# VHH binders against Probable tetraacyldisaccharide 4'-kinase, mitochondrial (LPXK): the designs that were tried, part 28

Target 1, 363 residues: Probable tetraacyldisaccharide 4'-kinase, mitochondrial (LPXK), of Arabidopsis thaliana (Mouse-ear cress) (q8lea0)
Amino acid sequence: IASSLYGVALQIRRSLYRYSLLQKHRLPVPVISVGNLSWGGNGKTPMVEYISQFLVDSGLTPLILTRGYAGGDEVKMLERHLRGGPVKIGVGANRAATAALFLDKYGCVDSSSLRSFFDLHERAQVWTISEKIGCIILDDGMQHWSLSRDLEIVMLNGLNPWGNGHLMPHGPLREPLLALERADVAVVHHVDLITKQSLRDIENMIQGFKKSIPIFYSKMVPKYLFDVKNARSHVALEALRCASVLCVSAIGSADAFVKSIEMTGAHYVDRLDFSDHHLFEAEDVETMSRRAKGLEHKSNCKPIIVVTEKDYDRDPEILKCLDSYTVLVLCSELQITPILETDVDSFNYTLMKALAAKFYVSS
Below, E stands for the ipSAE of ESMFold2; O stands for the ipSAE of OpenDDE; V2 stands for 0.75 times the mean of E and O plus 0.25 times the DockQ between their complexes.

## First folded at step 10 (VHH; framework vhh_7d4b_2)

Design x06 (from w06 with V101I; at its last look DockQ between E and O 0.74; V2 from the best seeds 0.00; counts 0 for: unsure alone 62.9 < 65)
Fold by ESMFold2, look of step 10:
Structure x06 (fold): chain B 363 residues (1-363), chain A 124 residues (1-124)
Amino acid sequence: as target 1 above (363 residues)
Amino acid sequence: QVQLVESGGGVVQPGRSLRLSCAASGFTFSDYAMGWYRQAPGKQRELVASISSGGDYINYADSVKGRFTISRDNSKNTMYLQMNSLKPEDTAVYYCARVQIWETSGKYEVFDYWGQGTQVTVSS
């Protein structure tokens, strides 16, 4: 009985928003939502970082809004990557209230200045970075119905885009698949890890909900490493060339991680996979040490232990307990992958054109 | 209806320890950062410590660093303040507070709800 009443309440709330019985909060700067239909792990946070850096490079200061649930290794990664720059990361359960308070604190770029920015950008002209907030990015914002958005980007995991198609608790979806009709842009992540047929199947499913939706493609690209004992260090990927490497991870895409390490030219690569989201404990450090010792004996050289950024951010201190071995963290970034008529330039153009449309005045 | 109820206050000798608890209800506790404030007689309220919803971001006032430890248990909807090496200057009413918004840099933080407070008195 309770589940039936809950379902009816959800439909009534959706109907009220559809008929505009409840007012959506509108903000004075462009608002980008980046999310997916299921929780976690689909390239969402790397895309937020990509868009943030693109806006900074274009001369706008973004404010990233996140709900800040009980921790989050990707939120910590985002902060670590953006630290020292102009990007603001605001945390609050009510995104509209958070946005209002941050805009009051830091100021926002006014409408005429934003129009000028988009005009100059269209003409490929330089814009000086403003200290005021010029754009808001909603990390995982598809779940916030009351806040008005100018662009909806949906990330899909190419390895597992749909699950079984049911809402929680039966499947990984956060909303019915009909929510794709609200998306302005779809991005298929991990396209380097799936077959062409799987990609076509995903494209057909997306287009079944919105035929004209632009579809873009992305992957994660390794860039450098850092030592767990000095997070500010930069170690070139070439340090792994001809090395013996033990890959340790507790992520959903362990195969992608190991393949990335193999591509560096490592001589011998072994792996130790934990369940996704596993928090390392002292017993696990002993297992890592034991496995590294075994690899040392097999390869007759001292291995380098490599972990993912997510594993580091979950508990940086536990990994420092591996004093006998070099422990490096592989740092990767999202790359828009050229496929057919799409590339990074067309993605960036689509992004900026959608945001600029907010400032079109009706005749 | 948000409620924050402090407990664990009392009278204690200098150099001793005390543990404050804040029981939260009327909202999803795990969604919110929380903090402790204190107000001594005739003084303004000051931040003592704050902790993010997941416990990953913690701030302390300079006057309590190294002596006080903030923590939380989201399964029990409870926040704690372990107060070690107490001084007479720590005498105040201690308030549990809910963070409305915060910036990951630590430069900006806003609180929206407060408890009734619990008295901590450090005297011989």
Scores: ipSAE 0.540, ipTM 0.762, lowest interface PAE 1.1, mean pLDDT 82
Fold by OpenDDE, look of step 10:
Structure x06 (fold): chain B 363 residues (1-363), chain A 124 residues (1-124)
Amino acid sequence: as target 1 above (363 residues)
Amino acid sequence: QVQLVESGGGVVQPGRSLRLSCAASGFTFSDYAMGWYRQAPGKQRELVASISSGGDYINYADSVKGRFTISRDNSKNTMYLQMNSLKPEDTAVYYCARVQIWETSGKYEVFDYWGQGTQVTVSS
């Protein structure tokens, strides 16, 4: 009943916006929305990061807008990964208000310049990046209809694309499957962890709701590590080569995490799995220490403890209590994976084309 | 209705400590960054400290850094300000505020709701 009410309310709100009964704010710069249909590791935030970096590399300064709920895990990761760069991150429940504020503060690239940018980009010419905002990215934008969007990207978790088919609170779905009709681009995440048949089924489902929608594919790839005592450090993955490693995680996909560590060439790999979203306590730290000690005896080498970014972001301080061990955090990035006729170039092209359309159609 | 109620203010001697509390209601407390402001007589309201929704991002005014500690308990819908080593210049009305918008890198903050304030007086 609660799920039904949630769904009804959501549909009513959507309908009001769809039929222009509620005013959508149109911004002077392109707006990209990255959303997902369900809660979980759907790659939404990593995609936001990817797009942000891509835009920066292309010469546009992006503004990321996020709600920043509760633990702020997404914000933490984004801030850490994008630290020192030109990307702006605004946090606020009202995306329109947040956007307006940041546009006022930093300015925006004017329409003529944006047109020039896209023209030059099409010709593979270099554009000098400006401090002015050139694009806005909505993190978790599916639920925010107050802003007009130029590109709607929907992330799907390949491992669980549809959940149990029910809306919250009885299911993981935040949006009905019909919401796929609003998507301009679909991205199947964790494509490396699913079967070909499963992938085909997902594709068919997506295309059932939105025919001819571009579908891309992504996965998480380990990139580097950092020491919990220095979040700005960069430790190469090779540091784990021939090392004994204790993998500690409180995530749903612990197997994938352990596998990624094994692939680094670690000599001994042990694991300590906690429940998904478990918050580490002092008792857990002791457990980690005991397990590490055991591994030390087994491997005759002092092990490195490795945790995930999600685990770190929940409580960075508690992990520092493991003073007798090196504790590293595995940092991963989203990678667009080539499947069939799709790849990173085609994805990037699709993004740019969609953004450019804002300036060519209205002229 | 959004409500913010400050408590814990009072009169103390220099070097003493106070702990302010802000009880929040009428909204999902855990979704919002919060902050403390103060206004001394004849002066403009100034930021004292702010804390993100999850407590991950904390910002202090330079004048209170190292002396004040901002914290929050989302289970109790309460934000705190531990004020140590109080100085006469800390005398002000302290206000609890809800942050509407904040920037991660620039620490830019916009507030939309305020409490009534609690008086803190530091005097010999």
Scores: ipSAE 0.332, ipTM 0.672, lowest interface PAE 0.7, mean pLDDT 87
ESMFold2 (binder alone), look of step 10: mean pLDDT 80; pTM 0.809

## First folded at step 12 (VHH; framework vhh_7d4b_2)

Design y01 (from x05 with S52N; at its last look DockQ between E and O 0.78; V2 from the best seeds 0.62)
Fold by ESMFold2, look of step 12:
Structure y01 (fold): chain B 363 residues (1-363), chain A 124 residues (1-124)
Amino acid sequence: as target 1 above (363 residues)
Amino acid sequence: QVQLVESGGGVVQPGRSLRLSCAASGFTFSDYAMGWYRQAPGKQRELVASINSGGDYINYADSVKGRFTISRDNSKNTMYLQMNSLKPEDTAVYYCARVQVWETSGKYRVFDYWGQGTQVTVSS
């Protein structure tokens, strides 16, 4: 019932914008929204990171805006991955106010410079990175309608793109499927974990809401690990080859995590799954130790305990209590997967053309 | 309207403890990071401690590390400052503040609402 009332509230809010009863805030720099229709596993935050890095590499400084709910696990991960670079990450409950304050603090690239940037980028010319903010990325932006957006990207979890088709709180869907009509780009995440028929079914459903929408594909690629005792450490995935590994996780996609570890060539893989969002306690650490000791006796070698970044970021200190075992954190990144006529170059081109269009006038 | 009300101030002997509370109303407390500031007579207002909305991202001024503990209870819309091993230089008016925005780098914070303050006096 609460889900039905939430759906009605969304329709009323959309209607108010349609009849111009609410004024949308427009910002002096391009605005990209990355969002989803349901919770969990859809690649939203990894996509925000991907776009941020692409813009930095292109010479433009992004500002990421997030609402900062709960413990901020996603914010911790973004900060760890993006530290030392020019990206600004702002947290605030009101994204319009947060944007305004950051633009006042750091300045923004003026319209003529942005136009020149897009002209030079089209001609593959190098432009020096500006410290001023040149683009804003809204993390989870589909639910925040007060800001005008120049590009709407919707992420869908290929393993469960629609959930049960109901809105929160009793289902994973955050908006009616009709909201796909306003998306400029759709991305099917975890494309490597679904069948070709499932992918076609997802594509057909997306096309049913917006026939001409570009559809891209992504997956998570393990890249390295770090030791919980030294977050600056960098351990190659090859350290897991022929090892005994205990996978410990409290995430909604534990099967995908364990499969990633199995693909490294580990000899023995055991798992200890907690409920999604579980906060580890001292009792849990004892359980991890007991399971690791059991695996050690079975495999006749000392196991490595591997956790996810989300589990680490929830409480980095508690995992350090496992003194007798190596505890590593698996770090992955989003990769655009080429399928048919789509690839990373076409995705990046689509992104840049959409942003550049903000500066063209029509005769 | 947003209201922040500090309590728990008083006069104490050096080496003793006090616990400050900040009761929040008029907004969704769990969405906001919060901070404690203090201002001694004739001095500038300074940050004492800050805590994010979830309670797992905490910062302290060097002068209070190891002695003060910030915490929050989102179910009671209340932030706390446990002040142990108090020194005369801790004497100040202590203010509760709401963070409007913060940068994850720590380089930028903006506060949009302040309490009226509570006096803490540490004297022999």
Scores: ipSAE 0.580, ipTM 0.784, lowest interface PAE 0.9, mean pLDDT 82
Fold by OpenDDE, look of step 12:
Formats: sequence, C-alpha cells, structure tokens
Structure y01 (fold): chain B 363 residues (1-363), chain A 124 residues (1-124)
Amino acid sequence: as target 1 above (363 residues)
Amino acid sequence: QVQLVESGGGVVQPGRSLRLSCAASGFTFSDYAMGWYRQAPGKQRELVASINSGGDYINYADSVKGRFTISRDNSKNTMYLQMNSLKPEDTAVYYCARVQVWETSGKYRVFDYWGQGTQVTVSS
C-alpha cells in the first residue's frame, strides 16, 4: 500500500510538471542529471565524479549539486576525491536555490563563451579554465523535477537493475521502470560482474522502454589506498602484493570488494563481513583485531586491514582504534568499459554533444 | 511557515553543562542541514556548530570543539546542542538556524531561517 502511494505521488508530481503547473527552472549553463532507478550500488556518485573530472579536463568548472540527505558519506567521498580542484560542491534541499546561490557567488560562463568553448573543443584547441561555473551536475537528479536538464543519465546496477520490481518501501525502486523514457543515456554499472546473458537481458529491457537510447557500460576499478591515519596519503595497490590482508566491510557487495583485493596479488586474503551500513562499534574493533591476529598466525605475517571508502566515511575515528595494525582504505574509480561500439571516447562525445546542443539550437 | 524555537538556555557556573534544543516546524526537517550560532554582547554572530540532514557530517568551531556536541533527531524535528565544560566566554545568545546551502570546500553556509535565540550565561 505504501509503495502504491509512493508511486501515485510520483505520478502526480510528474503530471504537475508535465502540465506546467509547476515551473521548471532553466539555468544559464548546461545541466547534467545523474540518477538511478534503485537504491544502492548504482555508481551514481562515482559517475558524478567522473563527469566532473572530465569537464575540468575539458576546461569547464562544474558545480555538483547534491541534496545531502542521509548521504554524508557520498558528500565526504566527493569532497575528498575532488579536494584541491576547481569543482564546486553545493549541498542543499532546494537544488534551484542552491544553484542560484552558487551562480551568484562564483558567476557563470556566458552563453557566447560557452559556444566558443564547444567550438574550440571540437577543433581540439586549448581552452583556459575559468573559475566561473560552466556546467551543473545534479547528483540524484531524477527525483528533482524543479530544474530543466540538458542531459539525463540513468545508472543501472547490473547486479540488480530492477530489484523486485516494486517501488519503495516494498522494493528498492525509487522510480518506476517507465522513468527510463526520460533518460537520454543509460549506463549499466558493474558490467564486469554480470554475465553476457544478463547484460543482454538488461539491454533488451532498456530498449523496450526507449529503443534509441544510448547504452554505456561501467565498472569500479581500484585505484589506490590511503591510511586511515592520514586521509591525504596515497598508497599504491602494489603495497598489498604478497601481503596478508583482512578485508573488513559493511557493504552490500562484499564479494566484489574481496575480489578486488585478491586481484592485487595479496598472498592471504581473509574477510570479515558486517551487515550493510553497519556502524562499527568498539566490540567490532575487537572482533577485527582478533580476526587479524588469527590471520597473522596462519600467514606468519602481520596482516593489513583494508576497508572500503564507504566504511571509512561512516566513522573514520573508530578505525583508528586499530592501532596495532595498518589500516588502509581502498579507493576505487568508475571506468567506462568498452563494449561493442561503445567506449570512453564515445561516452565523452555523447556528453559533449548533449551539452553543446543547448547552445546550438538557439542559434 | 518555517519556525525554529530554541530552549534549554540559562545561567550556569563555569565547568557545568547545558543542553539546548531547537524545535523545527513548517518544513521537512530531515531535508535540511541545521546549525547553531551564538552572539555575545558587542561581538559578531559566530557559527558554533552545523550538522547535515542525515547527522553524519558535523562541523564545530575551534573554540567549542571537544566540549560541544551537536545532534539531531529527525523523527522529532529537533536539533540539540550539548554544551559541556562551559566557560564564561561561552556566554551569548544561541540561535538555531536552518542551512539553506553549504559548500564542502569551505565554511560557506547560507542560513535562511533563524530562531529567536536562547540566552546562555556562564558566570561564577
């Protein structure tokens, strides 16, 4: 019943916007929305990070807008990864208001300059990045109808793209599958963890809703580690080579995490799995210590404890209580995976084309 | 209409504790970051602490770090400030505020609504 009500509410809201009963705000810069159909593991935040870096590398300063609802970990991760760079991250419940304030504070690239940017980009000429905001990225944008979007990206978890087919709270779906019709681009995440048949099934489903939608593919790739005692440190993945490792996690996809550690060349890999989103307590630290000690005896070497970024961001301080062990945090990044005729270049091209369209149609 | 109502202020001796509460109404409390400000006589209003909507992103002023604890109960639409080891320098009117926008890279925060404030006096 609750799920039904939620669905009805979504439909009503959509209808209100569709019939122009609610006004959508148009912003002076391109707006990219990154959303998902279901909760968890969809790669939304990593995609936002990817797009942000891509834009920076292209010469545009992006503004990330996030609601920040129950998602402090995501904000922390983004802030950590993008620290020191030109990317702006604004947190606020009202995305339109947040955008307005940041645009007032930092300014925006004017339309003529943006046009020039796209022209130069097409010519592969050098563009000097401005502190002015050149693009806005909406984190979790599908549920925020108040802003007009130039590009709508939908992330799909390849491991569980459709959940049980039910909307929240009965199911994991935040949006009905029909919401795919609003998407301009679909990205199947964790493509490395699913079968070819499963992938084909997902593709067919997507195309059933929107036949012409471009589909891209992504995965998470371990990039580096950092010490919990120094979040600014960079430890190469090779540090785990031939090491004994205790994988500690409170995430839904612990197997994927462990596999990633195994792939580093670790000699011994043990694991301690907690419930998804579990907050570590003192007793848990003791459990970790005991498990690590056991591994030490088995492997005849002092193990390294490795946790995920999500685990770290929930409570960084509790992990420092493991003072007898080296505790590292595995940092991963989203990678666009080449499949069929798609790759990172085609994805980037799709992004740029969509952004450019905002300015060329008006000319 | 958005309303923020502070309570829990009073007169205490140095070293004592107080707990402030802020009752929020007129908006979806769980969607917004919140914060505490204080203003001492003859001084500018200053940020004491802020907390994001989920309660897992907290910032403190250096002057209160380790002594004050900000928290929230979204089910009760209430934010709290536990003030321990109070000092005369903590004497001020404390204000509850809704954070409209905050930036991750700095201390930039925009507050759009304020309470009427509650007086905290620390004196021997």
Scores: ipSAE 0.563, ipTM 0.825, lowest interface PAE 0.6, mean pLDDT 89
ESMFold2 (binder alone), look of step 12: mean pLDDT 81; pTM 0.821

Design y02 (from x05 with S52L; at its last look DockQ between E and O 0.77; V2 from the best seeds 0.61)
Fold by OpenDDE, look of step 12:
Structure y02 (fold): chain B 363 residues (1-363), chain A 124 residues (1-124)
Amino acid sequence: as target 1 above (363 residues)
Amino acid sequence: QVQLVESGGGVVQPGRSLRLSCAASGFTFSDYAMGWYRQAPGKQRELVASILSGGDYINYADSVKGRFTISRDNSKNTMYLQMNSLKPEDTAVYYCARVQVWETSGKYRVFDYWGQGTQVTVSS
């Protein structure tokens, strides 16, 4: 019943916007929305990070807008990863208002300059990045109808793209599958963890809703580690080579995490799994210590404890209580995976083309 | 109409504790970051602490770090400030505020609504 009500509420809201009963705000810069159909593991935040870096590398300063609801860990991760760069991150319940304030504070690239940017980009000419905001990225944008979007990206978890088919709270779906019709681009995440058949099924489903939608593929790739005692440190993955490792996590996809550690060439890999989103307590630290000690005896070497970024961001301080062990945090990044005729270049091209369209249609 | 009502202020001796509460109404409390400000006599208003909507991202002023704890109960539409080890320098009017915008790269916060404030006096 609750799920039904939620669905009805979504439909009503959608209808209100569709019939122009609610005004959508148009911003002077391109707006990219990154959303998902279901909760958890969809790669939304990593995609936002990817797009942000891509834009920076292209010469545009992006503004990330996030609601911040139940997503402090995501904000922390983004902040950590994008620290020191030109990317702006704004948190606010009203995304339109947040955008307006940031645009007032930092300014925006004017339409003529943006047009020039896209022209130069097409010509492979150098563009000098401006401190002015050139693009806005909406984190979790599908549920925010107040802003007009120039590009709508939908992330799908390849491991569980459709959940149980029910909307919240009965199911994991935040949006009905029909919401795919609003998407300009679909990205199947964790493509490395699913079968070819499963992938084909997902593709067919997507195409059933929107036949012409471009589909891309992504996965998470371990990039580096950092010490919990120094979040600014960079430890190469090779540090785990031939090491004994205790994988500690409180995430839904612990198997994927452990596998990633195994792939580093670790000699011994043990694991301690907690429930998803579990907050570590003092007793848990003791459990970790005991498990690590056991591994030490088995492997005849002092193990390294490795946790995920999500685990770290929930409570960085409690992990420092493991003072007898080296505790590292595995940092991963989203990678566009080449499948069929798609790759990172085609994805980037699709992004740029969509953004450019905003300025060429008006001319 | 958005309303923020502070309570829990008073007069205490140095080293003692107080707990402030802010009751929010007139908006979806769970959607907004919140914060505490204080203003001492003859001084500018300063940020004490801020907390995001989910409660898992917190910022403190250096002067109160380790002594004050900001928290929230979204089910009760209430934000709290536990103040321990109070000092005379903590004497001020404390204000509850709704955060409209939070920039992660710095201390930039935009507050759009304020409470009336509650007096905290720390004196021997």
Scores: ipSAE 0.631, ipTM 0.855, lowest interface PAE 0.5, mean pLDDT 89
Fold by ESMFold2, look of step 12:
Parts: sequence; structure tokens; C-alpha cells
Structure y02 (fold): chain B 363 residues (1-363), chain A 124 residues (1-124)
Amino acid sequence: as target 1 above (363 residues)
Amino acid sequence: QVQLVESGGGVVQPGRSLRLSCAASGFTFSDYAMGWYRQAPGKQRELVASILSGGDYINYADSVKGRFTISRDNSKNTMYLQMNSLKPEDTAVYYCARVQVWETSGKYRVFDYWGQGTQVTVSS
């Protein structure tokens, strides 16, 4: 019954905006929304990180807006990955109020400068940018209609794009699939983990709701590691070459994780798999120590223990109890995967073109 | 109507503990980050600790780190501050506050609602 009430509430909200009974706020800088139709594994937060870094490299300072709802996991990851850069990350329950307060505090790039940027800018060209905000990115913004957006990106989990077909709380869908009509761009995530037929089925379904929508593809790619005792210090993947490695994970894709470690050129790779979402306990740490000691004997060198970022974020402190061994966290980032005519350059072009359109006069 | 009500203050000897509570009403508590501030006589109000809506992004003032623990129970709409190893310097009125906006860098925070405060006095 709760899922039915949630569905009715969504319909009422949709109708209020459709019949212009609620006023949307417009902002003086471009607004990008990155969202999803269901929870889990769709690449939303990694995409927010990708877009923010692309904008910084292009010379614009983005403001990421997030609610920090349920927990700080996405905020912890974004802060860790974007630390030391110019990106501003704002947390607040009211997106429009949060945006207004940040624009008042830091200022925004004026419209003439933004227009010149888009008229003269090559994507690699660098501008002088103060602390002023040049673009806003709404993390998880698809369900928040009170703020006008210039680009709506929807992320889909290639492994389970539609969930069980039920709205919350009985299933993972946050809106009916018809909401795809609001998307300007669709991105199918985890394309490296699905068959070509599954991908075609997903594409056909998306195009059934919006025939001409651009569809892009993404995956997660390992990039570096960090020590659990010093999350600020990045370690190159090459540190695992010719090493003895114990892979420890509690995720649904443990085989892919272990394979990633094998591809680094490690000499010995052992694994200790826990059930998905398992929270590590003191006895698990003891098990990890015992397996590491066994591997040390067999390999005649002290092994490195490697965990996933998800396992680290569940409880960063428990892993520090393994102080006899080096424990590293594997960090991955989102990569646009070329399929046919789509690639990173076409994605970035589509992004910049959509933002530039904000400054054109309609006839 | 947003309301924040502190409780649990009192007079204690140095080295003892107190637990403060902040009961929240009039808004969806689980959507908001929250904080504790304190104001000693003749001093400015200062941040003690803050906590995100999910309970896991926590900040402490250097003067209380390792001694104080902030937590929240979203099912009871309540935020807590466990204060251990209290010092006379901790004597202040303690306020709970709702975050309207915070920047993860710590450079910018706005609080839109405040409680009435609860007195904590550490003296022998």
C-alpha cells in the first residue's frame, strides 16, 4: 500500500508541474541534473564526478548539490576524489535555497562571460576563473522538479535497469519508466558486464519512450589505490606488480574485482569472498590475517591485502586493525565506453552543446 | 513549525560525563544535517560538532575531539552529544541547530533554526 501511495504522490506532483500550478526556479548558470529511475549500481555519483572534473579542466568551477540523504557515502566519496580542486560541494535539503545561498556567497560567472566561453572555447582551452560558480550539477536531481535544468542525464544500471518494476518501497523504482521522456541523455552503465543482446534490449526499451534520445555507455575502470591508514596518499596500480595479493570483498561482482587485480601483474593472487553487503567483524579480520600469513609462507614475501572502495566505506575503521599488513583500497572511476559512434568526445560535445544552448535566443 | 529542544544539561565535576539530547519536530528530520554549538560566558558561539542526515559524516572542534561523540536516531527525531572527560572550559550553554546549507570543505555553513539551549556547568 505504501508503494501505491508513493505512486499517487508522484502523479499529483507531476500534474501540478504539468498544469503550471508550481513555479520552477531558473538560475543564471547552466544546471545539469544527473539522476536515475531506480536505486543502486547505475553510476550516478561517478558520473557527477566525471562531469565536475571535465568542467574544471575546461575552466569552469562547478557547484555540486546533494542532499546527503540517508548517509554520507556519496558525499564522502566525492569529497575524497575531488579534494584539493576548485569544485564546491553543497549539502542542503532544499535544492533551490541551497543554490541561491551558494550563488550569493561565491558569486556566479556573468552571462556575457559564459556566452564568450561557449562561443570561443575549445574544450581544452583554459580560462581564468575566480571562486565564482559557472555551472551547477544536481546529484540525484531527476525527482526534484522545483529547479529548472538545462540538461537531464539519466543513468541506467545495465545489470538491472528496470528493477522488479515496482515503485518504492516494494521495489527499487523511484518513478514510472515513462519518466524517461524527461531525459535529454541516457547512459547505460556497466556495459562491460552484460551481453550484446541485453544491451540491445535496454536500448530498445529506452527508445520506446523517447525515440531520438542519445544513448551513451559507461563502465568503472581501476585507476589507483590508497592505504586504509592514509586515504590521502594515492598508490599507483603498479605497486601490485609481482606482489602477493589477498583480495577481500563483500560485493556481488567479486570475480570482476579479482580479475582486475590479476591484470596488474601480481605474482600470487588469493581471494577471500564474503557475501554481498557483509559488514566485517573482528573474527573476519582474524580470518584475513590467517589467510595472509598462509600466503606469506607460500610466497616467501609479505602479501598486500586489497579491498574495494565499497567495502572500505562500509566501515573504514575495522580494516585498520590489520596493522601487520599493508591494506590497500582499489579506487575506480567512470569511463565512457566507445560503442559504434559514441565515445568520450561525443559525450563531452553533447554536454557542452546542451549547456551552450542556454545562451541562444529562440526565434 | 520547526522546533528544537535541548535537554540533559546540568552541573558536574571535572572528569565526569553528560549526554545531551535534541528533540526535533516540525520537519523531516532525516533530510537535514544537524549540529551542536556552545557559548561560554563572554565568548562567541562556537561549533562543537556536526553530523550529516545519515549519521556518518561527522565533524568535531579540535578542543573536543576524542572526548565528545555526536550521534543521531532518525527514528526518534533526536540528535545526541555524549560528552566525556569534561573540563571546566566546557562550561557553556549548548545549542542544537539545523543546517540549511553546508559546504563539505568547511568554508561555508548556514544554520536556519536553533534550540533554546541547555546549560552545562563543570565545577567542583
Scores: ipSAE 0.477, ipTM 0.741, lowest interface PAE 1.5, mean pLDDT 82
ESMFold2 (binder alone), look of step 12: mean pLDDT 79; pTM 0.798

